VH-VL binders against Protein cereblon (ohgt). Designs and how they scored, part 12

Target 1, 230 residues: Protein cereblon (ohgt), of Drosophila ananassae (Fruit fly) (b3m1f2r157to386)
Amino acid sequence: LSRVPGVDYLEHILFPGEVLPFMIDGSLFDDEMPGLDGLIFGVGFPLMQPPEDNPHKLYGVTCQVYEKGESGRQLVFYKSRALQRIVINCDDIQGPPQYIARNPTSKCFSKVKILPEYFLPEPLKCVDMGSMSRFRDIPSMRDKYRRYQLSSTPWPADACQEYAYEEIVERARKKLEIHKIDTMPRCPIQLSFWLVRNLHLTEKMMRLTFLTDSVNTRLQLIGSTLKEES
Key: E = the ipSAE of ESMFold2; O = the ipSAE of ESMFold2 at other seeds; V2 = 0.75 times the mean of E and O plus 0.25 times the DockQ between their complexes.

## First folded at step 4 (VH-VL)

Design b1 (from r3s with heavy chain S100F; framework fv_roconkibart; at its last look DockQ between E and O 0.01; V2 from the best seeds 0.00; counts 0 for: pae E 10.7 > 2, placed apart)
Fold by ESMFold2 at other seeds, look of step 4:
Order: structure tokens, then C-alpha cells, then sequence
Structure b1 (fold): chain C 230 residues (1-230), chain A 121 residues (1-121), chain B 112 residues (1-112)
């Protein structure tokens, strides 16, 4: 979405798939509209340090309201789910954003850019040059050997490991309660966000995993924390 | 008017099973989860688990895993709790209560009137 | 499992006087959004429980202003500014941060 009807602040990073409960002044919605069911809105993280090449950007997520609860006289409780990572140019914000924990009372709008999620699904193969070396010294065979060599060159071991997310899954299974493992997603994009939610990462690692558009890199960052026990 | 009406009291022998119904009215049944609690005579409250009324997927407290089954009939807005292999310490009042459709950040409002299940020889 | 501990378990109170009930959890109930996932219920004699306070401090619909909830993290308090005859019953706190949801032992409030 290039425009959302609401933008609020959250004091911590929220990842796609997480539930965001909030309260809002329901008298405004009950009199003018029936409620917020299905509404998509933006949540920005003003305390997260942006990348140096984007110093005036506000990073966040879109959220969609999926449930309304009973509340006290003036406040309505909603549950929403984070969907997509976004970035906002602060100059595009129309209206005053407020922290969601302080029960926002005003409308705020902005154009947003949805951040991509890139995933390379197949692990790179390491290809061995094999026993073709004996053709190297025969002049008439040299062109054929060179073509075989180019097509057979192994990928670097580091590059092969970039896409080995199944090892990360196994390491995570060793650290997590059996009850949580039953809820582990199979989609690599959703898995990367699920792992962040269920593992207790440092603030720096939370920022790094949020800011990368490469799902493979995000999973490898998470995997590096799993190698270090406790 | 949001209401939860439970089935009547039951007397069972040890080793039998019991099935308690909870009929909801006054709201969209599949928009809210159904929770089950029990209260032994003179004792406090104990959460037994809940069922997602949209997906039909139950969650059971570990203490009851393997003995309790939650089911639904959404056509009549009714949830069921079945407890098997009854023993005398299962004598309690059993409550249904409406919660959210997710297992986090929930409160229970309203509660059913309760169903007394007595297990004796 | 999160253990919820209430005190006192029995609370005789003179009509018109204040009452205070404490609830302590074995782990923090404060969510990253700033909400405490702690609720209070009243079970009047012969009745099913009813919601009083949700999310630590918010009164449910129809609950009188003399009831208030406070606290954060692991320590929570329910206060009644002036006890009335209709307030008699057993009060329970409940955590809803994680399953299994757990209740305190209950506090029986009686008029002496």
C-alpha cells in the first residue's frame, strides 16, 4: 500500500506476524463509522536507528485489525497483526502520530513504501572439477577442458551456507519448547520473523534482522545467535 | 444480549465420560474463542483450555491433555467439553467463558452459569 | 506455569471501609506494548465469576468507580474505596500473558 489511513508510534520493533493489541477512543468510531474491523494501518518505530544512507526515514510495519473486544466506557480494545515491513518518508506524514500505548485520539496519514522480501529457494551446489585435469595438456582438447572447467567450478563454501536454512531450523528446535515448535512456519519468510519473535535477540540483532530485505541473510543472522548457547 | 447457557448437572461413575454443552447467543459465535474452567467444591478456579471457534482447533492445559476433548457445532452456536476416564477428584462445577479468538491477551466475559459434575460410585 | 499468589485469602471488612487485595505473579505480566495481562474477577455467592478489571486497571462495563486496579509487572492491587454489601464474594486475579492461564487462590471478602 502506498497510503495508509493511520500511522502510530511503537516504542519497540514489531515484526510481521506479531499481534499488536491496542486501545483507542471508540466513541469516535461508534458515532461516525461501525469500527476498525479489517482496517490496515501503519506503525512506525521512532526509537530504532535507521541505516546511515536513510537518516530521515521512519521504519515500521503495516498492521491489520482482525478482532474487536469489549472495553471500558470510552476505550475500545482491538487486536491487529503485523503484515509487511514498510518505510515512511517523515515529510509524507499528515497529522500528528502518537504512541499506541497512550491510546491515540487523532487520525494521521502517510504514504508508505512496502519493503521487499527476497528469498533464493535452492541452495547453491558445490561442483567438483573432478578428474578432467588430464585433458589440460593436450592442445586439441584444451578448449573442451576449459568449457567443462567453467561449468563445473564449485561455489565457495560460504556462499553455499547462505541458503542452508534447514540447519537453522534444527538449531532452533534444540533451543525451543516442544509446544512452540508445533507452531513453526514452513514458509522461509514467515519463519525468519517467527524465529525473531521466539528467540530473545539483542537490540542490535533485532535492528539488523529487521533492516535486511534478504530472507537468506536474515536467517543467517539469526543462525549466528543460535551457535552461541545461553 | 450476550449469553452462555450450559447443560444441566450430571452424576457419573468413575471411569465414565461426561459431555457438557455451552450454547452461545447474542454475538457472532465464530468471532470469539471458547474457554473452559472448573472449580472443585470449596476450591479456586482452574483453566482447562480453549477452542478456536473459527478453525475448530483446541488447546488443552497439560494437566488435562489426553482426557479432555473440545468440540463445536457452529450451526447452533454451541461448544462442547468432554472429559473421559472420570475419577472422584473430577467432581467440580465446569464453566464455559467467552474469550478472544487468540490465545494471548484474553479475558473472560461472559461466563456460563456452570455445570455441576459429580463423580461417585 | 506462571504462579499467581493472592493475599490475604480471607478479608473481613467493616461496611463502608476500604479494602485492598494483593496479587503477585512469578514472572512479569507487562507486555512490550505497555499493557499488563492481568485481570480481576468477582464470584458472588452462588454465582459464576464476573469480570471486574481487565489489563491491570481498566474497569469492565457496569463496574462501579469504587473499584480500581493498579500495579505493574509482578505486583498488582485491587482496591475498593468503600465496601458495600453487594461486594461480598471471592475475588480472583488471573494472568493471561501465556498459556496455561492461571488464577490466584482467591480472596474471600466478608462483612464483619
Amino acid sequence: as target 1 above (230 residues)
Amino acid sequence: QVQLVQSGAEVKKPGASVKVSCKASGYTFTNYGMNWMRQAPGQGLEWMGWINTYTGEPTYADKFQGRVTFTLDTSISTAYMELSRLRSDDTAVYYCARGFSSGDSTWFDPWGQGTLVTVSS
Amino acid sequence: DVVMTQSPLSLPVTLGQPASISCRSSQSLLHSTGYNYLHWYLQKPGQSPQLLIYLGSNRASGVPDRFSGSGSGTDFTLKISRVEAEDVGVYYCMQALQTPYTFGQGTKLEIK
Scores: ipSAE 0.053, ipTM 0.614, lowest interface PAE 7.1, mean pLDDT 79
Fold by ESMFold2, look of step 4:
Structure b1 (fold): chain C 230 residues (1-230), chain A 121 residues (1-121), chain B 112 residues (1-112)
Amino acid sequence: as target 1 above (230 residues)
Amino acid sequence: QVQLVQSGAEVKKPGASVKVSCKASGYTFTNYGMNWMRQAPGQGLEWMGWINTYTGEPTYADKFQGRVTFTLDTSISTAYMELSRLRSDDTAVYYCARGFSSGDSTWFDPWGQGTLVTVSS
Amino acid sequence: DVVMTQSPLSLPVTLGQPASISCRSSQSLLHSTGYNYLHWYLQKPGQSPQLLIYLGSNRASGVPDRFSGSGSGTDFTLKISRVEAEDVGVYYCMQALQTPYTFGQGTKLEIK
C-alpha cells in the first residue's frame, strides 16, 4: 500500500495523464518548508459507483504537482497531473475530504492502494527480419529493434486474435480530429487512458475502463464502442 | 441503487413543529452531505440548508435560522429536518437531496420524493 | 444573496424542435479553478426535481445527449436539440458557488 499526504474529492473521473489545476490556502503550509514541486496527493471520485465486491471503497488517482504559480500568500495556484489509479478504504480516511475545486482549507489524509496496470505485449505475426533491418542502422531505434526481435515469438492464431490491438488504434484514428492524432502516445498503458479521454464514451463505459487493471481488456472495451458506432 | 425515502405528508396547525425524515440507501451515508429544500404550491425551489453527515454540523439559510434544526441518525442512514413555529406560508413540499461532499455540497442528486407539509390557517 | 434570473419563464415548443433556456446570475459563478458552479434541474409534473447538468456543461448520469449546457461567468444556456414529450416540466438553474444556494424562477416547458 502506498501512502499519500492529502486526499480530496473530485466530482468526475480523472484518468492518468490528465491535468488537474487547483488553488489551495497557502496558510496550510509551513513558511519554512521547501517548495511543493513534486508533491503527490490523492483525489477520490465519490460519484463513481464502486464494484459490487468492493461496495465501500473510494476509487481515485494520485496526482503530482509539476507547476506552481505565486498568485498570493492566501491562495496558491498549482498544476498537477494524474499518475496512478488508486483505491481507498473509507475507514482509513483521517478527516472529512473536501472538493479540490472549492479550495480545500484543511488537510485530509489516508492510506491508499495503488492499482496495477497489466499489459501483455501485442502478439505479432512472424516479422520479416529483412523489413526490420532498416531500423538497426538508426541509433535511436536500435534498442527498440532488439526488444521487438526478442518479443517476436509467434503466437498461436487463436491467441493472436485476442491481442490484435492495431485494428483498435486504426478505428480510433478514423474517429479523431487530425490535431488529436498527433498527440497519440505510443506507450500502451498511456494510450489506453488517452483513448478514453479523447473518445466520447458513456459514463458506464468510463467507469468500466477505469476499474479494469488489464490494459488489454481496457482496449477491448474501447474497441467494442468503436465497432458498435459503425 | 441510490435512494432517498422521506416520511409521509403532515398536517399541522400554526405554531406547531414538524419533523421530516429522509432515509438513505445504496451508498455510504456519511460520505455525502444532506441538503433540504422546499417548494410552496405552484412556486419555485428554495434551499433551506444542509448538514454534514460525518460531523453532524448543520448550516442553515438565514431565512430559516432559529426555526429549523437538522439532525442525523447515522446508524440507520437517516437525516431529519424539524421546522418550528409553523406559519401558513410554510405550507410546501419539503425535499431532502444528497450533496456531493461530506464537508460541503455543490449539487443535488438524487432528491427524495418530497413530503407535503400543510399548515392550516 | 446571488440572484438567478431565467428567461423565458414559459416556453411552448413543438415536438421535435429545439429549445433554449437562459439563466443569468447577479455575480460571476466562475470559481478560481475554472469551474462554473451552475447546475440545471428538471421537475416533471408531479415529480421531484432531477439533476440534468452540473458545473455548467456536464450531463448527469442517465440524461439524454439531446440536453446540453453552455456558458460561463454570469450567462448560461440549457439547450434541448429535439424536444420530446417526456421533456415537459419546469427547468431550474441553481448556483452553488456560495451559500445560500439559490435557484432561478423556473422555466415551464410545454408542448405546442
Scores: ipSAE 0.007, ipTM 0.487, lowest interface PAE 10.7, mean pLDDT 77
ESMFold2 (binder alone), look of step 4: mean pLDDT 94; pTM 0.958

Design c1 (from r3s with heavy chain T106Y; framework fv_roconkibart; at its last look DockQ between E and O 0.33; V2 from the best seeds 0.00; counts 0 for: pae E 13.9 > 2)
Fold by ESMFold2 at other seeds, look of step 4:
Structure c1 (fold): chain C 230 residues (1-230), chain A 121 residues (1-121), chain B 112 residues (1-112)
Amino acid sequence: as target 1 above (230 residues)
Amino acid sequence: QVQLVQSGAEVKKPGASVKVSCKASGYTFTNYGMNWMRQAPGQGLEWMGWINTYTGEPTYADKFQGRVTFTLDTSISTAYMELSRLRSDDTAVYYCARGSSSGDSYWFDPWGQGTLVTVSS
Amino acid sequence: DVVMTQSPLSLPVTLGQPASISCRSSQSLLHSTGYNYLHWYLQKPGQSPQLLIYLGSNRASGVPDRFSGSGSGTDFTLKISRVEAEDVGVYYCMQALQTPYTFGQGTKLEIK
């Protein structure tokens, strides 16, 4: 659980890897706060519907500032890149949230929970889960252990995922212009977010793909959308 | 479910004041500002102003400056609008509506059910 | 103050036919970041207004896809691809670029 020094609202869903440009009132800077270079901050998506069982959750991403421009003495231009999906308890927000597009005038903070990105390239073939039970009790590995349990199947997971993965890539190549394919990442985690950014998914599918911690499932959801168009 | 419930209809004499309440539920009250609008019978909508629910800082439309006061009770997630020195052309349905954030108000969703205020001599 | 002008003010429509409502502002509503601060509301008979379209073209949650918004700067359009009986009411555009926020006069949509 981390406390993020800045949390703002964004009108749309932003996925890891996307660039978020913004402007900030330069009067917020002084000798103790000279600028935002390298700062990691959060943006939340208040218009994205949370899961039904927790309506006080706010989903979002962390962003890191990587470039500073100059638009004038009043407003300072920055570029940031989304890094990680997060979830925020709305009651933990300290300060008045503002939309980053309207040039925030005050600081807003919150504790955030970073959401995991899980991808299982090959299934763990373990007949005796007792040998893996030591990892069950290690806090940093507990969620990974449970994900391996849930993703373990009598079917070869790599065979099912391998077919779906290649099929998704092939269908995406047919829909995307050639110049975009040049930027297609090989990493499955990055690919899942890249596909969402470069395909025209419905708002419902954008929400579902954002909320899924399993990269395998996210790719399958994207693939099902491409199949429906065939 | 996000919901705004306003106080009931009121009948007032000219020169009096009225205080309309707006109770919020289903969301974190201090994360979204509260706007106030009115609609005279058979007429269009008129924005009266809004209040930052985190800081309590109000913004009033110039037309109402000096007659309207917005206040909050954050412990019960309730916003209040008080309009003083009432006159007959203040007869209207008064609405509260949740703004898009507590630090600014871009669009309104949801609206309260409305409170009819009738000013009659 | 930014003046918002709607046309038509009265719009009788046959069920299943398209409808189009225009909204013009006295000043550009395009913010320097590329967003248009123009919103559309529907007030059904006897009800409070409800948000239909925010920021010019984005449908609010639960709004049917037969509603669409378009336009930029000073000229905006709300379209209903196939009017249903439940669409009856008064449609308002509103600017929220600067205070005081202002509404158009309203467009009353009725079924012929």
Scores: ipSAE 0.365, ipTM 0.709, lowest interface PAE 4.0, mean pLDDT 81
Fold by ESMFold2, look of step 4:
Structure c1 (fold): chain C 230 residues (1-230), chain A 121 residues (1-121), chain B 112 residues (1-112)
Amino acid sequence: as target 1 above (230 residues)
Amino acid sequence: QVQLVQSGAEVKKPGASVKVSCKASGYTFTNYGMNWMRQAPGQGLEWMGWINTYTGEPTYADKFQGRVTFTLDTSISTAYMELSRLRSDDTAVYYCARGSSSGDSYWFDPWGQGTLVTVSS
Amino acid sequence: DVVMTQSPLSLPVTLGQPASISCRSSQSLLHSTGYNYLHWYLQKPGQSPQLLIYLGSNRASGVPDRFSGSGSGTDFTLKISRVEAEDVGVYYCMQALQTPYTFGQGTKLEIK
């Protein structure tokens, strides 16, 4: 389990790779904590499931701050980028979580579990993040795993090797503007999240693709949606 | 599983104070704010304010500012509402309700069973 | 303060027929996140209120699917597709966009 120094609520689902702008009270971090550049924090989606369907779990993402903006008065503007899917046991939350859209005014911490990204790579050429996540609970590997979490690169270089999914790519090209197609990643893990961000999937499909740990299955779900839509 | 149990009915004279308790069970008390509402006989609902159960910081509706005090005893997962300088128009059923999240309140679930406070001369 | 206005205030309905309750706010309840901070509660006779619909259109757990919420901004509607005897009570809308949180006047639903 990793401990994240901030846990806030967001009213909608945020996928890895998406940008999350927010404002906070600058006094929360000025006296005893340096500025937020590079900070990794958690964002939970309390409305992803009905309250009683999963009352003890909060799904979300980690986000890393990469830009500080100029803000008037006491609020400081930041931009962050979602990195990894997480799940939080609500009983582990220390402090009062706040909705990020209401400009958080207090600190909140929690233990988080990073959700795996299972990918069936060729054994000689790549390994996915899901394989590395299995070592999170092994004491000798935790420092290496945590350092990888803080990387700006979401996945190991080996996992970005070319994977045969030309059918999904071709269907997406027919539905997307040309300037978006130029940014389409080749890595299957990154592609799965990129497609969700750039295709207009239903809320049900967004929940299914977020909750799926298998990258292969996530791509298949997205691909089937492309085939069903005219 | 989640339950809020309030103290019993009270009869008070004008000018007195009343303190209503609300005992929580089945969840982590300090992770959800506690809201207070009242309902006069035959009337609608009125929000009185809430208390952040982690910090102890209360927020009062302007109408009740200066007369109401929210307090906590986190060791027994209990919130209290005290209303002072009672008037006959303070006769109402008083409810506590758990907020939807810690640090803020958006919707209320569950509510306590209610506490009737009667103010009569 | 945000004023919440319900209509009708009294709603006699024949058992098994549909019912519709309107709630109107003096300000938009649509937050920048895309959610409407509008909730519906039912207070059955002699009971405390219970959450029915949250954030405009989401049914609380255990609420029958004959209840539905709709609307956005300033105009919201609660619908019951087929009224049952246990649906009798007073329905309240509530806004939670900004403090003080405010309730509508209530709509008393009765079987006629």
Scores: ipSAE 0.000, ipTM 0.446, lowest interface PAE 13.9, mean pLDDT 76
ESMFold2 (binder alone), look of step 4: mean pLDDT 94; pTM 0.957

Design c2 (from r3s with light chain H31D T33S Y35N N36T; framework fv_roconkibart; at its last look DockQ between E and O 0.02; V2 from the best seeds 0.00; counts 0 for: pae E 18.6 > 2, placed apart)
Fold by ESMFold2 at other seeds, look of step 4:
Structure c2 (fold): chain C 230 residues (1-230), chain A 121 residues (1-121), chain B 112 residues (1-112)
Amino acid sequence: as target 1 above (230 residues)
Amino acid sequence: QVQLVQSGAEVKKPGASVKVSCKASGYTFTNYGMNWMRQAPGQGLEWMGWINTYTGEPTYADKFQGRVTFTLDTSISTAYMELSRLRSDDTAVYYCARGSSSGDSTWFDPWGQGTLVTVSS
Amino acid sequence: DVVMTQSPLSLPVTLGQPASISCRSSQSLLDSSGNTYLHWYLQKPGQSPQLLIYLGSNRASGVPDRFSGSGSGTDFTLKISRVEAEDVGVYYCMQALQTPYTFGQGTKLEIK
């Protein structure tokens, strides 16, 4: 669990890797807060409905300020980038959160839980258990064989192809304009978030993909959308 | 403009009950808990408890447990405090105040204007 | 219960001069996350309390920069660098580390 010094509301879902611009009244800076360069803060999505068994949770992302812009007034323009998905118990929020699109002038903080990103590259292919079954009958090897069997569960050939990481990437490339393909991330974690934004998924699918901790499952959800359209 | 407006002054006899209302405006009511304090004439401030405006769950200071009830009407952004079995030493100004969060609040801003409750025979 | 003790209880001050109010808690107000749950309020004559300082040192919106809060653990200080006529009233510290939340006795600031 991590404590985040700022918590603001955003009326739409922001995925890791996206840019979030905002403005702050520069007259609020003093010796303790000379600027926001490098600051990490939290952004919550109050319009994203949580699961029923978690009625008081606020999902969001951490953002980090990476660029200070120029303004012709006392307002200071900043750019930030979303980093990690988080969940907040609303009871932990201290201070009045405000929408980031407005001038956020009050200090607000909360404890947050950083959501994990799980990825297993290339699922295991089907393997013939016959040659390994000799270990099952040896008492000292029985426990090792059981763990191997559970970790190497066979998959139907059609399902394995549908869930293949490279196949989903190729289906996505067919749907994208050529100039967007040049910006496609190589990291599977980053790619899963990039695909959600660039494939124009429904609001329901954006919520489902945001709530999923498994990158493999997120890619499978995206892949099912691509198969449905094709 | 964030504002809390309380009901008017009350005069009660010992043994009666009083219900003070606190109407909120200028913010999302369920995002901030509502706290209740009182101040006897010429004395300091005393916290009575709070209510989670999202869940409706109240927490009472031990001194008031069994005599005070906090309720809500979220459709009109209003919190209520009812104090029963009044005594002369319950004469005080009663304040509502918005907490800093929807859960356990740490500071109060703003406060209502206060409601004088006078208990006398 | 956490006991909050303020001193002085009465503080006559010459206009334009600094003022200092202390507050001591019976136990540390620092939580495991590094926050200090000590707040300051001002109750002007005939008015409801207003928030001045939250979490030990942060000024509430609209509070002049001549007000500052400091301290940690069990000892806390509210300072006014230059007292003005509008500063007259009773100052309260409050702990919010654990329920029941408790206030100090109050410090009445008056202009000499």
Scores: ipSAE 0.000, ipTM 0.442, lowest interface PAE 17.0, mean pLDDT 77
Fold by ESMFold2, look of step 4:
Structure c2 (fold): chain C 230 residues (1-230), chain A 121 residues (1-121), chain B 112 residues (1-112)
Amino acid sequence: as target 1 above (230 residues)
Amino acid sequence: QVQLVQSGAEVKKPGASVKVSCKASGYTFTNYGMNWMRQAPGQGLEWMGWINTYTGEPTYADKFQGRVTFTLDTSISTAYMELSRLRSDDTAVYYCARGSSSGDSTWFDPWGQGTLVTVSS
Amino acid sequence: DVVMTQSPLSLPVTLGQPASISCRSSQSLLDSSGNTYLHWYLQKPGQSPQLLIYLGSNRASGVPDRFSGSGSGTDFTLKISRVEAEDVGVYYCMQALQTPYTFGQGTKLEIK
């Protein structure tokens, strides 16, 4: 678990990769906290209903400050970028969380659990079995080759390449304005978050896609939305 | 509640200068930049520049560089724009507008009521 | 300087019908963080401009939801889903990515 200072509320769901501009009362700064440059803080979504098996959880994201705006005497402008999905036990929150859009006046801390991002490339697409590959086309060896392939697959660092891109990209091109397509990431992990941000999904789908740890499942949920009959 | 009130209309001769005031109320003056625009009668809007109300540092559009000066009196939450060496094509309504943040690259809300400056020859 | 081009310059619209105004910039208005520095203003007859849309698509406080902004890069659109009498005036787009900030020529919306 990581301890994150500055846990605040946001009235909508923020996905990794999104920018969160905000202002904060400069009176919160002291010798131990002279500013927020590079700070990683938490933002929770109190209006997002938790899953039934986690009724006392607050879901959110970590954000990292990357830009300080022109400093005012009372309010200081910052830009941050959402990095990772998190979950917070409400009992761990120390201090009164406030909505970030209302320029928080107090410090709030909590331990957070960073939610994983699982992306498992399809083993048959990502594995070259070398000399064993000559058996995949023989019907009597087909099942043995497939079971060996599944049991021996390493997951290389480039597993993000090409999986699901073409079909999802093509369907997204039909729905998105052309200028947004130029900013589409190639990594399936980042693509999943980018698509949710740009496709304006229903409240239900935004919640489902946020709560899913499997990038493969998130992309399939998004893809099912793009398969509309109209 | 947030309001910008500008000084009254002025009539000037070519070669003179004019100083327009913009008094802010309902917010912390030094947390938001002040922008200046003008609009010739029946024409579009033109940005003249802005001033950082905390540092006092102005930024001028190149077209007005050398003729315009932005200043502040923070004790009364007031910004000033002075345009010198006036000519007939400086006849316009001049607006102040609050930037959305302390920095640049902002949007403007609210705007002052405008100050008509007429340069007659 | 970034040149902003609006079309149409004059837009007569039947009361209750939709309206669409386009704005094109001579260069992209996306910054490195993904924000689009394109804003829309309405100047009603005899009044100061008022903010309608900021950062491409965000509706300013108090602006009715029949107003919407879209687009990015160099091509932007302001839409009014159902024009009302109070919507009469001149609409301006403005870029605020680079100084000098520049406005489009304006689009005068009138009720037929």
Scores: ipSAE 0.000, ipTM 0.407, lowest interface PAE 18.6, mean pLDDT 77
ESMFold2 (binder alone), look of step 4: mean pLDDT 94; pTM 0.963

